VHH binders against Integrator complex subunit 15 (IntS15). Designs and how they scored, part 1

Every score and structure here is a prediction.

Target 1, 373 residues: Integrator complex subunit 15 (IntS15), of Drosophila melanogaster (Fruit fly) (q9vpf9)
Amino acid sequence: MSMSIDSNKLLLRKGDMKLDNYPTCAVEALTRLETLIASRNKQNMVMQIISEFIFLERTPKDGDVRKSQALPISQMNLFQEFQLIIALIEYFSRPGRDATRNAIFLSLFGSHLTPQRSKLLSRLISTAVSGSVAPLLSSAGTWMQQVGCKTPLSLEVAQNIVSDFISYSRKTPEQLKQLPMVGPHFAANFMVAVADLYLNEQRSPTLNPPPDALLDTITEWMMENPTLCQASQQPLVLPAGAIAMPFTTPLAGLLRWVVLAPLVSNRSAYSNLHLSLLRALQQLVSSGESTALPSQDLMQIVKSLQSYCARLAESKTDPQADAAYQKCMERFAQAVQIALSSNCITNQIQLLCLLESLPPHKLMKIVIEAHKK
Positions, changes and structure headers below are counted from each chain's first letter, unless a header gives other numbers; Kabat numbers aren't used for antibody chains.
F, E and O are the ipSAE of ESMFold2-Fast, ESMFold2 and OpenDDE, as the mean of both directions, binder to target and target to binder. V2 is 0.75 times the mean of E and O plus 0.25 times the DockQ between their complexes.
[cut] marks letters that were taken out.
Atom coordinates printed by the task and the answers are left out, and those that the model quotes come from them; centres of patches stay.

## First folded at step 1 (VHH)

Design a01 (framework vhh_nb_b201)
Fold by ESMFold2-Fast, scan of step 1:
Structure a01 (fold): chain B 373 residues (1-373), chain A 121 residues (1-121)
Amino acid sequence: as target 1 above (373 residues)
Amino acid sequence: QVQLQESGGGLVQAGGSLRLSCAASGFTFSSYAMGWYRQAPGKEREFVATIYSGGSTYYADSVKGRFTISRDNAKNTVYLQMNSLKPEDTAVYYCAKDRYYDSSGYLFDYWGQGTQVTVSS
């Protein structure tokens, strides 16, 4: 097969990749990748074909003063970028070949993204959301899990969705209402990423609440789709020999939102989101190697509450008398009780000890006592 | 910038044990999955084990129950504890910053130089 594949690459190059021949050369390249992608000896050829025939990239010359910026430079004009987006939408809309399609998506948009490929990925995903392109969104969901849902790459994708659909909306955007049905795995991983951007002291010195339209969108998704958080628990469709990243549910991030929200907001949507999260926790299926609520994430919520209580102590305010703190602890205790009862937490002892360090709360004390044994 | 340095390889008798170490630098170690691969003379590179940032592990069927992968984020080091070694385990072992086996169509270009493990009988 090496001889046939090399001949096809030479023919594609001799076809003169002129501007008037694009995106035909990209479509031809995608077809060639289906054969090459399973071969252990052809990884360099796969990457070269992607760079040269799909993204039209050039490597800087040896004498170039900008050799220190050794990333490939895209030769695509704006119209060719648009043509590529359309070609990729068409390619990923074809039936079957899920493992191969996912492998190709991951090869196009791996962890080593150039700025040009990053912009194209964001545009591609937004176009797929608008067009309800389910197979492409499935591949995007797989990509987010494999690169890590809380990494800069996934956060950039999440921020782009917020920018494109939410930033100027006063209510849940119509294009996003169907996303849990069209691309449940992508929707779940989007929630993991976007939950990390708001009400998180690691990302901001202040507890910045999400935009109203984003909160309303996620609340509606969770209320209408009780099993949505379990979408990330489905096995990834990857080629034989590929290593799947463990799934991460949006439960921990969204729980942080509803627990910490009383400190900065009185919106009723948080109460509805809280109730939907309790339902999701009760319906969670044990996955063996995978955990729904990492103890590390829950301990970060405790640390945020400890910081809040320390500030109250400086003001001579009693945390046990503070209404906002009472609501935070009530929601947290309810979620922890269900999670402990469902064996969804990896290290219970350390978490229980840390919870005891918070100012006493009636329900939380009962929960802790019930699970010490 | 990114550097991976393996150590701990050597010659052992069948049934013996070895612990491999991989010292990593040039990236935020705790944020990435780390893996071990091996290549025997005249054969293709084979997946051995992966450990994710959260501590979850995945093993090739050929090593399950015998090998244990672990990590120490404070030391930027990933380990492979190899027990009940067989002559078939003889290979150069490579440390990788990886999310995919490279034969799957995802190119991973940050590999260590490798460490030789020889199991005699």
Scores: ipSAE 0.000, ipTM 0.143, lowest interface PAE 19.7, mean pLDDT 78

Design a02 (framework vhh_nb_b201)
Fold by ESMFold2-Fast, scan of step 1:
Structure a02 (fold): chain B 373 residues (1-373), chain A 119 residues (1-119)
Amino acid sequence: as target 1 above (373 residues)
Amino acid sequence: QVQLQESGGGLVQAGGSLRLSCAASGFTFSDYAMGWYRQAPGKEREFVATISSGGSTYYADSVKGRFTISRDNAKNTVYLQMNSLKPEDTAVYYCAAGYWSDLYEYDYWGQGTQVTVSS
């Protein structure tokens, strides 16, 4: 005679799921997931428990749906959402294995989020930043890498951090100053995501500089934590069965910021950030890393510079006489020189060809000639 | 309307030579980098050679010393002179133009011309 203990526990919890018992049923469900998540054949049960007992979701019924929806409907009121956030903070703060916490976090907030779960995730992470909840921030950092740091999911997390801590701040908040120490992987992946939001024509038709407080925060992080860009390359404790995602660094996105900044802003923080990036590139060279600057990101920089030079030509301005263009090319040439010398760039031939299409710059011409094959 | 039209492909014996031409229209040719790529049956497209708007040339290691890329801005044409051809050079050769392209992609591509090298 065979009995399924897991099925019996699920059936019992359905009977005990009452409004006055929340968030107790969610806490008990999290504890049950610690056992189930290690079992490959229990993924459907894991997702059912999360939906029913943690997020209080139900499958849409014909009478409930006026617009076609494929996603479950949340039954949580605002107070229950608050109770869940507190319960999750408490749960992730408990001693335990990183692999289990990361697996549970990924199961709760996977790649297909309902609007309700996305809102909860944003509030949860902001609360964790405020409270310096290191284990939860570690799991959030791993999650960002698993879903992709430049995806809409990770960008929304980054936008919410900017909104909650940066947008109304005149200086770097104390909680953010400690973030590289409390959650280095989250801090590094946050920088990958947030760099994509500013000085990027694919996100905005205007090159919008980052808020002063954000630029100052990231500059301080990079200056005080020389290895922070490499934090995402440290071995992450991935959930059982998770597919390994390529390590990404914030170097390419932040390089776009410092190279394009002279076109819209002239703050000394960009010069300090640029020097920190050159040091980080030199350190990656020394450790034998070969994927620091993806070609696609460098091509985006070339596109922005070419658009700027076309506008200068319309106003009959020589790019070689334009101070902003000269500063952009100086910073770009310095970074390209280090990266090419360290074999950190894929498809070097096409990159050199594209760089030659830009109006001539003395230092960049020297760099191109030095690496011509 | 942008168009790239390749010509000069054909059948040649190993050790022979062919000159490919690519006639471009619909854009300011002199502002564009021009390139040649090839695709053998059952293989991915591979880079062969490129020439910048300023005339600088770059070659794949497999063709260095044998192939020469050149351009004539007055005729809006890019050329690929292929010498000492080998059977492994058999492929469809594509002309590409990039002013503003991904480092793995070009803005415009031709329809290709077949090159067959017999042993």
Scores: ipSAE 0.000, ipTM 0.140, lowest interface PAE 23.3, mean pLDDT 79

Design a03 (framework vhh_nb_b201)
Fold by ESMFold2-Fast, scan of step 1:
Structure a03 (fold): chain B 373 residues (1-373), chain A 121 residues (1-121)
Amino acid sequence: as target 1 above (373 residues)
Amino acid sequence: QVQLQESGGGLVQAGGSLRLSCAASGRTFSSYAMGWYRQAPGKEREFVATITSGGSTYYADSVKGRFTISRDNAKNTVYLQMNSLKPEDTAVYYCAAERLGYYLPSEYDYWGQGTQVTVSS
């Protein structure tokens, strides 16, 4: 195979580049990537430019590590890491097309993150939240969707935001109050991720409630804008040639929170969140959206309730535990009724059979009978 | 302005070795990625190897495991160690100082005059 010189390649090199002076070389590399990113046959060049001039990585030599442990080695010091965060904030704040910014963000922080790039990504996103950097948060939201909102990468980003803004707060942080307005797609995908972290037996053997400030923040967001649970309000701007990923909403995860919350918490915020979710469901019914509540997610809520009831059967009857279960079933029955009436749940017969296996609840029995055919 | 001069080419039997050198004039050698390209008669110029300013190395699949690129910034020189040479390696070998990226030759790059490598069967 030979490589020829052509006019198109010459056009892609317009302008002088300062490749020997950090962070100037990173900024120039980002500008260069705007031209290269759309070309499939230059993907290797894009990745090497990112590695060399943006993250200052080198390939391990035979003496550094065993061949099976070869990962790119970061040559960045802490000051250069800080300079890169600032350079990326400035770059993503420049006017330009969303598709190009999203392509560059996905190329910088794809699915094969090194520990250094993962650390930088978390710091970058927290800085963008603090500074309300809307274009960067938009690209980060698209990135979370493309890598999957419930994957370890997205969960780590969400956990770092909880750590940075929530863990030591006594009130809803001011920086987070405007997040759904500044970056609605990022806010929605953040909610998908954090909903997966708490009140979820698949992630923890105990139903750990979210921190109070996190619950209050999400409740405030949902009460102000229940459309955060609608795919149509959070459109993706995908890079040219990107594969469309299934869109997810926070609805199913937050429903699990409000249904299971009475088992571990008496906070009134869950009642307000529940009301906002019923409003979101009612709006989805009106719009005809059929992907709002996957039957698999609802069946997982049933299994959590079954596990709770099995544990109670092994101990003496607790009147407070029974009252908690009744509240869970009341909220669940209300949500299921709205979803079933709109045909938003596929494979309804299997779900109804599982619901019948739970200890009886008056409202749920009415819901089951109304939709049994 | 940067000027590049290749040396070390010649005639060698298949299975033999050659070491090419490229001497650069100018103060900015350490800031450039340095590459080797080759061109056989009647064929297009093809990429062989590059070494970045940071020391990372990349090779064409046809030469991986046989060729090694290195640089000496104190001497403003880049080297190509060629082992297990094959007749298909016969070409004029060119040194390039690459301003922007690699795998993408440009009129803005600095090129040497080339050195002939001939591998007999």
Scores: ipSAE 0.000, ipTM 0.096, lowest interface PAE 23.1, mean pLDDT 77

Design a04 (framework vhh_nb_b201)
Fold by ESMFold2-Fast, scan of step 1:
Formats: sequence, structure tokens, C-alpha cells
Structure a04 (fold): chain B 373 residues (1-373), chain A 121 residues (1-121)
Amino acid sequence: as target 1 above (373 residues)
Amino acid sequence: QVQLQESGGGLVQAGGSLRLSCAASGFTVSSNYMGWYRQAPGKEREFVATIYTGGSTYYADSVKGRFTISRDNAKNTVYLQMNSLKPEDTAVYYCARGLDYSWGTYYFDYWGQGTQVTVSS
């Protein structure tokens, strides 16, 4: 009567859908989305179908709640959440249209992620890691790139994986050993996210080192897979007309880890990771590929070292006598030398000027002088 | 009545700065993923920068560290601060609105008419 034809059609379908048909109604909804997802004028319908038939969400109406604060509330019980995870794993494991499935994954979990969907996404991805579900991990990797690997959404997913497999799990990191082979794009984007969480003063008032098991896992990944940092640069399979968001490599973040590590840790894994990163930079010259190591990311390392030297000045310690600072500068100089020689650094003039502002270090002075011309 | 109006383009010497503005009407900027794109003569439109509903930002590698995207929710306006401009930054710059409902991170449903930026060598 007062409703549109499309609303009446959707209500009739909803009337035929019952909770006793779950997860059948979710599977049916996923299949219906395959035809709707390509239409720009049907995005509201896509989101309504996802909300109502997949996540069983309902907007609170029992009180005058501002629409901006009225997040949809999932009516799923724990058994239905489990059924949905199984259904999603089965769906994303099917051979077929990767662009369509990636679009559906982005629609399920994109940028307006409710707490219930966020929790389910984390459980879904952890289950896919445990089960080596390559197609789902591929869609998850695409999702991380499209929402941004360093955004709160990607960082939350990364933290939950660390929690499940590293920090609070009773299982060994063995479950993660094959991840670079099963889902290289996801593994690379995961490394971008976790590198941002640790040894980054912009994310923490103090340098917080990664958990030992996480450091060991990433070090093994890099040692065994020299091209892994380039995996995030693989072409994304997106729907026609979709705009691919920029990729980034984990190189800059991991370089920050190894350069700043002497300030908080003496673990030998950092030396191994440092050597693997130098190897990765050298491989770029041989292959002709550039991972676009931005000067701005290296400048952030300079700023962290400047902050550390300011603290040394407060304690009246000469930076040249500080063993930690000397190790930081040695690793940094080696990485900068290889990156400049490999033409991997953008806007190198600004970087060289900032490097000159650091307390003098013999190797770094040689590197600066060699590239100042 | 959704409208995006760009302004602030012009001629600038290499190394200079420009600030682009995108005034939005018919919707609230803070509720949408917003982006800047550019199109140089004879080239396809390329991504420049985005700001997500939560305030997180993302940049193309070619502009990272030189450009800053921001928004003023009270003025319903998105900005692009462009520093250390290069001749290769010469292009028409477009403001775009992303779709809501978690699907908007890579789709834009409304575009502005563009503003010309010319960087002389």
C-alpha cells in the first residue's frame, strides 16, 4: 500500500524465510547476491539481504534511539554463528567467479563493521587459517587491501589472529608455517598490519616489541619466502568498474622493527630478519621490481631515533658510546645503502637531509656522502 | 540533491603548495568514504587519497608524505593539502563520494566536476 513494489517483494521473501531454515536462508542469500552485486542501483537491497538473511540483524525500535547510534543487533545464537562460519567457508571454497566473491566478502565485512560482524570475521579468518582455506584467505587479503592494511579494521583482524595463534593460544605457531604458501597475499597484508602494531611510537607511547612467537614466525616466513613482501603487489580480482586501493609492502614496517629492535631487545631473530630484509631489497634489483619503499616511512624511523637520542641527552649519554644506538645505526645504514643502490626509495633528497640531522655514525656518514651527489 | 564542488586549483611552481577544497551538499561527509582522484592529459583517472568514515586515511604511493587529506565535519568539506608539488602532479583533481553500507570502500557514486592543477617546471 504505502510500500514500494521492491519492498513488498522483499517482505514476501522474508515471510518465507524462518529461523528453522538457518543456515539455508544465508546460503540462498549468498547465491542471490551473485546477480545483485554488480548493480550499483541495488546496493541498498544487497545490504538489506545481508543484514536480514545472513547476519539475522534487526535495528532496535523499542525506544527512540538516534539512527546514528542504532547499530543493527544480530539475533544469532552461538549455534547459528557456528553454522554461518561453516556456510561461509563452504561458499568461499567453491570454484568460480573470484571478482564476484571478493565483492560479496567486501559487502559482508567492509568499512561499517558492527561488533558482532567483527567478532564473526575474526573467527572466520582464524578458522580459514587453521583449515588452510586458500580461496577465503585470498578474499580476506583483498578485503585487507581495500579497507587499508593499517586501518583500525585490519589492525583488529591482525590482533585477533595474534591472540588466537600466538599470544593466548595453547597451539604452536606450526599452524601458520604454511600461510605464505596457502595465502601469500593475506600473509603479506597481515605482516603490514602487525608491523604497524609493534615498535611504532605513533601507535604506542613506548616501543612495544612483538611477542617472541610472532617475531619467530615472521622471521621464518621471510627467510623461507624471499619474495613474500612482493605478494601484496599481485593484481587484485575485483568486479568490473571497481577501483583497487593502493597496496603496500611490509618492507618499511619490518625495517622499522629490525632498526629499532636494539632499543628494546637483544633477540637473535632480529638479526635473521634484518638479513632477510636486506636479501629482499637485493632481489628487487635482480628482478627489476620496485616495492616502492617510501622515504616517508624511513623518515619515521629517523624521527624515532631522534626521540631516543633526545632521551640519551637527558641522561648525558654520548650516542657514539651507546651500544643500542650504534646497532640501530649500523642496521639502518646497511638497509639505506642497499635501498638507494636498488632505486627503491622515493624522494631520497628529503631522506638524506633528515639522516644528516642524526648524531654522527661512521657507516651512515659514508652512505650519505656516497649518495649526496 | 547530492553535489560535490571542488575549488582551490591553479598554477603553481614546482616545490610549491596548493590546498584543494570539496564542498558537499545533500549528504553528510562524515557518514561517507570520501576520495580524491586525478586525471592527467591523455591518461586514465588515478587514485590520489581517501578518508574513511572513521577518519583513517590512505594515499597513493606517488603522493604519500606530500599530500594530506582531511575533512571539516562542521563545514561539510573535504580538503587535499598538496605540498612539494612536481610537474607530474599536473592534472584535473576530482572529489568523489563513496557508497555507504561497507561496500563503499572501492565504489564512488558521485563525482565533482574537477579543478585544474598545473605545476610549472
Scores: ipSAE 0.000, ipTM 0.354, lowest interface PAE 12.2, mean pLDDT 79

Design a05 (framework vhh_nb_b201)
Fold by ESMFold2-Fast, scan of step 1:
Structure a05 (fold): chain B 373 residues (1-373), chain A 121 residues (1-121)
Amino acid sequence: as target 1 above (373 residues)
Amino acid sequence: QVQLQESGGGLVQAGGSLRLSCAASGSIFSINAMGWYRQAPGKEREFVATITSGGYTYYADSVKGRFTISRDNAKNTVYLQMNSLKPEDTAVYYCAAVFGDYLWSTDYDYWGQGTQVTVSS
């Protein structure tokens, strides 16, 4: 009970903060949150402090509306938004506990962002990439893992990074070449997000194809840092008591992307990415580590290929579409062979049965037969 | 903008059965997969079962043959039929959903609040 009383006394000190001195009140609020964030029963106060003193938010309240209210509206002008980004960069650059910074980042930018907070998050992350702000990128990586790397929020972050650093560049930008060293977990989660962003091009024709510079960047990352394909696994840097959410690995996400890519486009950059992924997978297997390819992810690739083949059989015989399928199966068979050689795949019999249900492919038949008991 | 609501948890004797339900509501334009995870006190959250939009199911080895996942697309609801329950199955069961229009995602974007299942010996 003394711990709860001490925490309540700290919350009362909120009344000492003054909005007139922005961004000073935001800096003071961030410091105050270091103490409050450890207390689970103070989450409402943490959220109020963030809304009021950091984002300067005010929620309109209609007298005749029982439950429905407008989203919080930030009172920040453009200069104050700039001041906040600088203050956040400075705050997350300070020496300190990673768990505390991660908890604060998650509290600032949760799973349900207002449009203004989402815009500020994108600007903050792009600034951190440009400035190589390692602690902030680490917290951003943890945030992506917690909200889910394939969520609209994470896809928006990935799309903004592509837009800011890649879309107008002929070659891999220097800032992005350093990203795996500066923020490995953010780079890993970015790869998961961007793979799913561009897999959606099959169902979202308005999305521009991925630039070759993006594929080349990821290929370089994988060639230089093969273990990066597992770097998104971060249970150890979360606050005490936090639960790591289930997620796909960068290797699994990128493999799905390159295996299915021939169904949409035939570009040499995808072949180079594929080879870098096979190299990474082989090194993981050779080191005696658990494979980064869960059987669940491999089975999802099977289902995607089954759906495509069923559609092709119904529409007509198309030599180009058959060639695309053959290329998909060749890439998939190569990855499956390496994964199965690890002897770490769970539910191997179920996976083999699903693979056997796919339309015949010479290399895949050899792989299946080699791994039957 | 998606909400997941679990129901059907409770107290049951070993060897008994329970059926969990998870109703999805809100802006649900496309849910690729829905699944169940559980967490016992002092342990990490573990995978239980998943069902995709195409009807493919996948189970954790510890529950395979005892649990069955199914869905009702008209109600945007998934079910977990739990048979031959053991004291080791005691946990808070969480519903999870992958939201989007892509077929191959295995990451879960939304989580329910959880429902307690207690199996007495």
Scores: ipSAE 0.000, ipTM 0.143, lowest interface PAE 17.1, mean pLDDT 76

Design a06 (framework vhh_nb_b201)
Fold by ESMFold2-Fast, scan of step 1:
Structure a06 (fold): chain B 373 residues (1-373), chain A 122 residues (1-122)
Amino acid sequence: as target 1 above (373 residues)
Amino acid sequence: QVQLQESGGGLVQAGGSLRLSCAASGFTFSYYAMGWYRQAPGKEREFVATISSGGYTYYADSVKGRFTISRDNAKNTVYLQMNSLKPEDTAVYYCAKEGFYGSGSYYPLDYWGQGTQVTVSS
């Protein structure tokens, strides 16, 4: 440890920076960013301070033949990475304005995230889950919303949570079980991301079910917290020139799990998840969330069912005699009925036409006919 | 409005290489994940590769180790370097913007490029 006057003299000017007492310089930089982050014309200064004082980065040299992007390279060793994680946890745990914390988090891990910063972010979030660090998890949830919950970056965070808390455990850690109470926004956006990883032919060439412990955890979350989906998106200030994104929820992805599950699994947890999704959908519908079920996500479910029925046709099997297909259609019809009754599905006409192209199912036919107006 | 323009397709012999480019406009390119998809004649459109705003990549098993996705945020362009090409790689290749609704949706259809044809001869 050093108590040098120079390592405590962080000046917000281009020539006055001292990098000889880590992580003190990072902590001081975070505090000074609270003033600068409000000034849109100082964005380059904010990014320079983050790069130099917090992540200890330098510009890549000419001749980096492996670099697919010309992004700065972190000079931090493993000990300094650990020091930074502890410093960030302490910083985000301090009382302050949510808007300021969120703006700083987005600046640290936002639009120009390097591979080194991404690894640190995943480690930081796992540590925050373990320690129930609510303010940091809130900022992480906002970050997932801004970068897109189903983008590879958010999927990487979700995969690391699954690896750290689910993959090798016979019982889910208590901290993960309590996540909806500690960080509801993060928990909701984690569900958006993780639902996209499993039972999804657009992201994976195979229709792989989620690990049993993950399914059980999400099912319990939804059963005990029917309003959890309302926390999936928070108000935020978009960067200049960014596209304004509508409200979204984990309902569409989890509905895909429940509808397609009979094709690969007979676990009873899917029945409980189905019922909890119907309750959550009713709750969101009553709050006026018209984008709760994007039609494009529902059309993806139809395409998966069409592919399954094509395979049945190859073996001359009647879909009306196939137990798996019948269960898929029963669950799908119930959810579509609630959503259509509330007009919370976009592009309803195209969806109805696509549903009509599936082999007939008694309940789904009734739902389609009721909404052909 | 969002526009995606693919280029770089063509006819190549098995074992050869091609580099595809996708120029994007109408949105803040650096904030969104970008992906490549392909569609062979008579088949459904399938996932090939994706890259996050920070450079994290994910590949379909059929192309892993042969294809490399990259991006240049200064040029608003995403690339697909295709090496060791096989006849099975013959398809129209499409560029896609992800995360449009804040949830990482791959649709609507009008956010796909027009496609570029890749033909690998045996």
Scores: ipSAE 0.000, ipTM 0.137, lowest interface PAE 17.1, mean pLDDT 77

Design a07 (framework vhh_nb_b201)
Fold by ESMFold2-Fast, scan of step 1:
Structure a07 (fold): chain B 373 residues (1-373), chain A 123 residues (1-123)
Amino acid sequence: as target 1 above (373 residues)
Amino acid sequence: QVQLQESGGGLVQAGGSLRLSCAASGFTFSSYDMGWYRQAPGKEREFVATIYSGGSTYYADSVKGRFTISRDNAKNTVYLQMNSLKPEDTAVYYCATLSGDWYRPDLYYFDYWGQGTQVTVSS
């Protein structure tokens, strides 16, 4: 059959695509997107097909002009949502080019995601984790890179996985333990996102630790898969014309967990996680690459420690004698030593000055003095 | 609620200069690394320059020595001073907040993007 017929003639077959035979129209739409998505001048047509035949979206009725934003609303019932998830799992499981799968995924779930599409995306990804659907998880990982791993969109996906596999389960599923092998790119980006949700004063006024099962899972992942902190583990397979994106690693966020954890938790898993992060950081330095630790993230850890020490001083407790503070500083000093040995930290003088403002710690003082110019 | 608004683009002759501005709102500007990217017609978006929260800068090889990035934390604004402009600099220029690995600023994740400002350099 000729694939070279005019795309406008395919839209005239709209009468063959009926909403009452869902999800057939969604499956046919996905197939048509494979030919259209490579054409820059067809982007509006791609988005209309997705809205109408995949998500069954319509503009809200005229008559509610009060604060109406004219955002499309999905007409899907719960059974149709289930049918779409199955259809997408089957579609992304087909053999094909990663670039095409990633382009279609990004077009389905781009940065201007409605609440309805956001819920479907979270359910789709959780289903893919449960079913070990590697191609879909790869596309989801690329989607997280494209929208940003610390954006509300990526954080919502991460929180949904925590809810589904950690909060409502007595034990982590085997599929979650295998995630770094099935979808390493997604696993790494999930860790970037989830690290931002816990032990982070910028997201919460309190340092809330992650759930025990989540901490144990991530610690096991990092101990068994140290390459999750290396750029080469996260290849960029983007659609033609997409924005060039960086590699990122969970190193900075997880280091914040490990350094700040003694202030709120006595769990031994943090010690194992700390050692795996130091090993990953040392490997990056030894390879001649710059450290994956931004000076901004290191400075934010300093600010959190300053706040803690101020509270101790208020209670007339000596921070230098506080066991929790000593453990924080010991772990932090080890990471700072490795990072500074790379000579690639930006704003090194400012970082050293901030570190000196903290109550003295024996190892940290040695590190600071070793790196003064 | 996080917004980035570029301005200062326009038409200029080869060898001329332009200064782009990016006004930021909805986040703690002084704590974020900021970058400029550009996209020419029919080409992928490419890195131009970054300025880190502490004031350090990094430039793409194609613009090094010609462009200067700077910031004013009191005004929540990042600037790109473009000198010795070439026809090859013609593009839509985008402002972005940066996250991820600072040692690869040409490959940074974009937490937030502006809408872009057109720069056209005639020969």
Scores: ipSAE 0.000, ipTM 0.114, lowest interface PAE 23.9, mean pLDDT 77

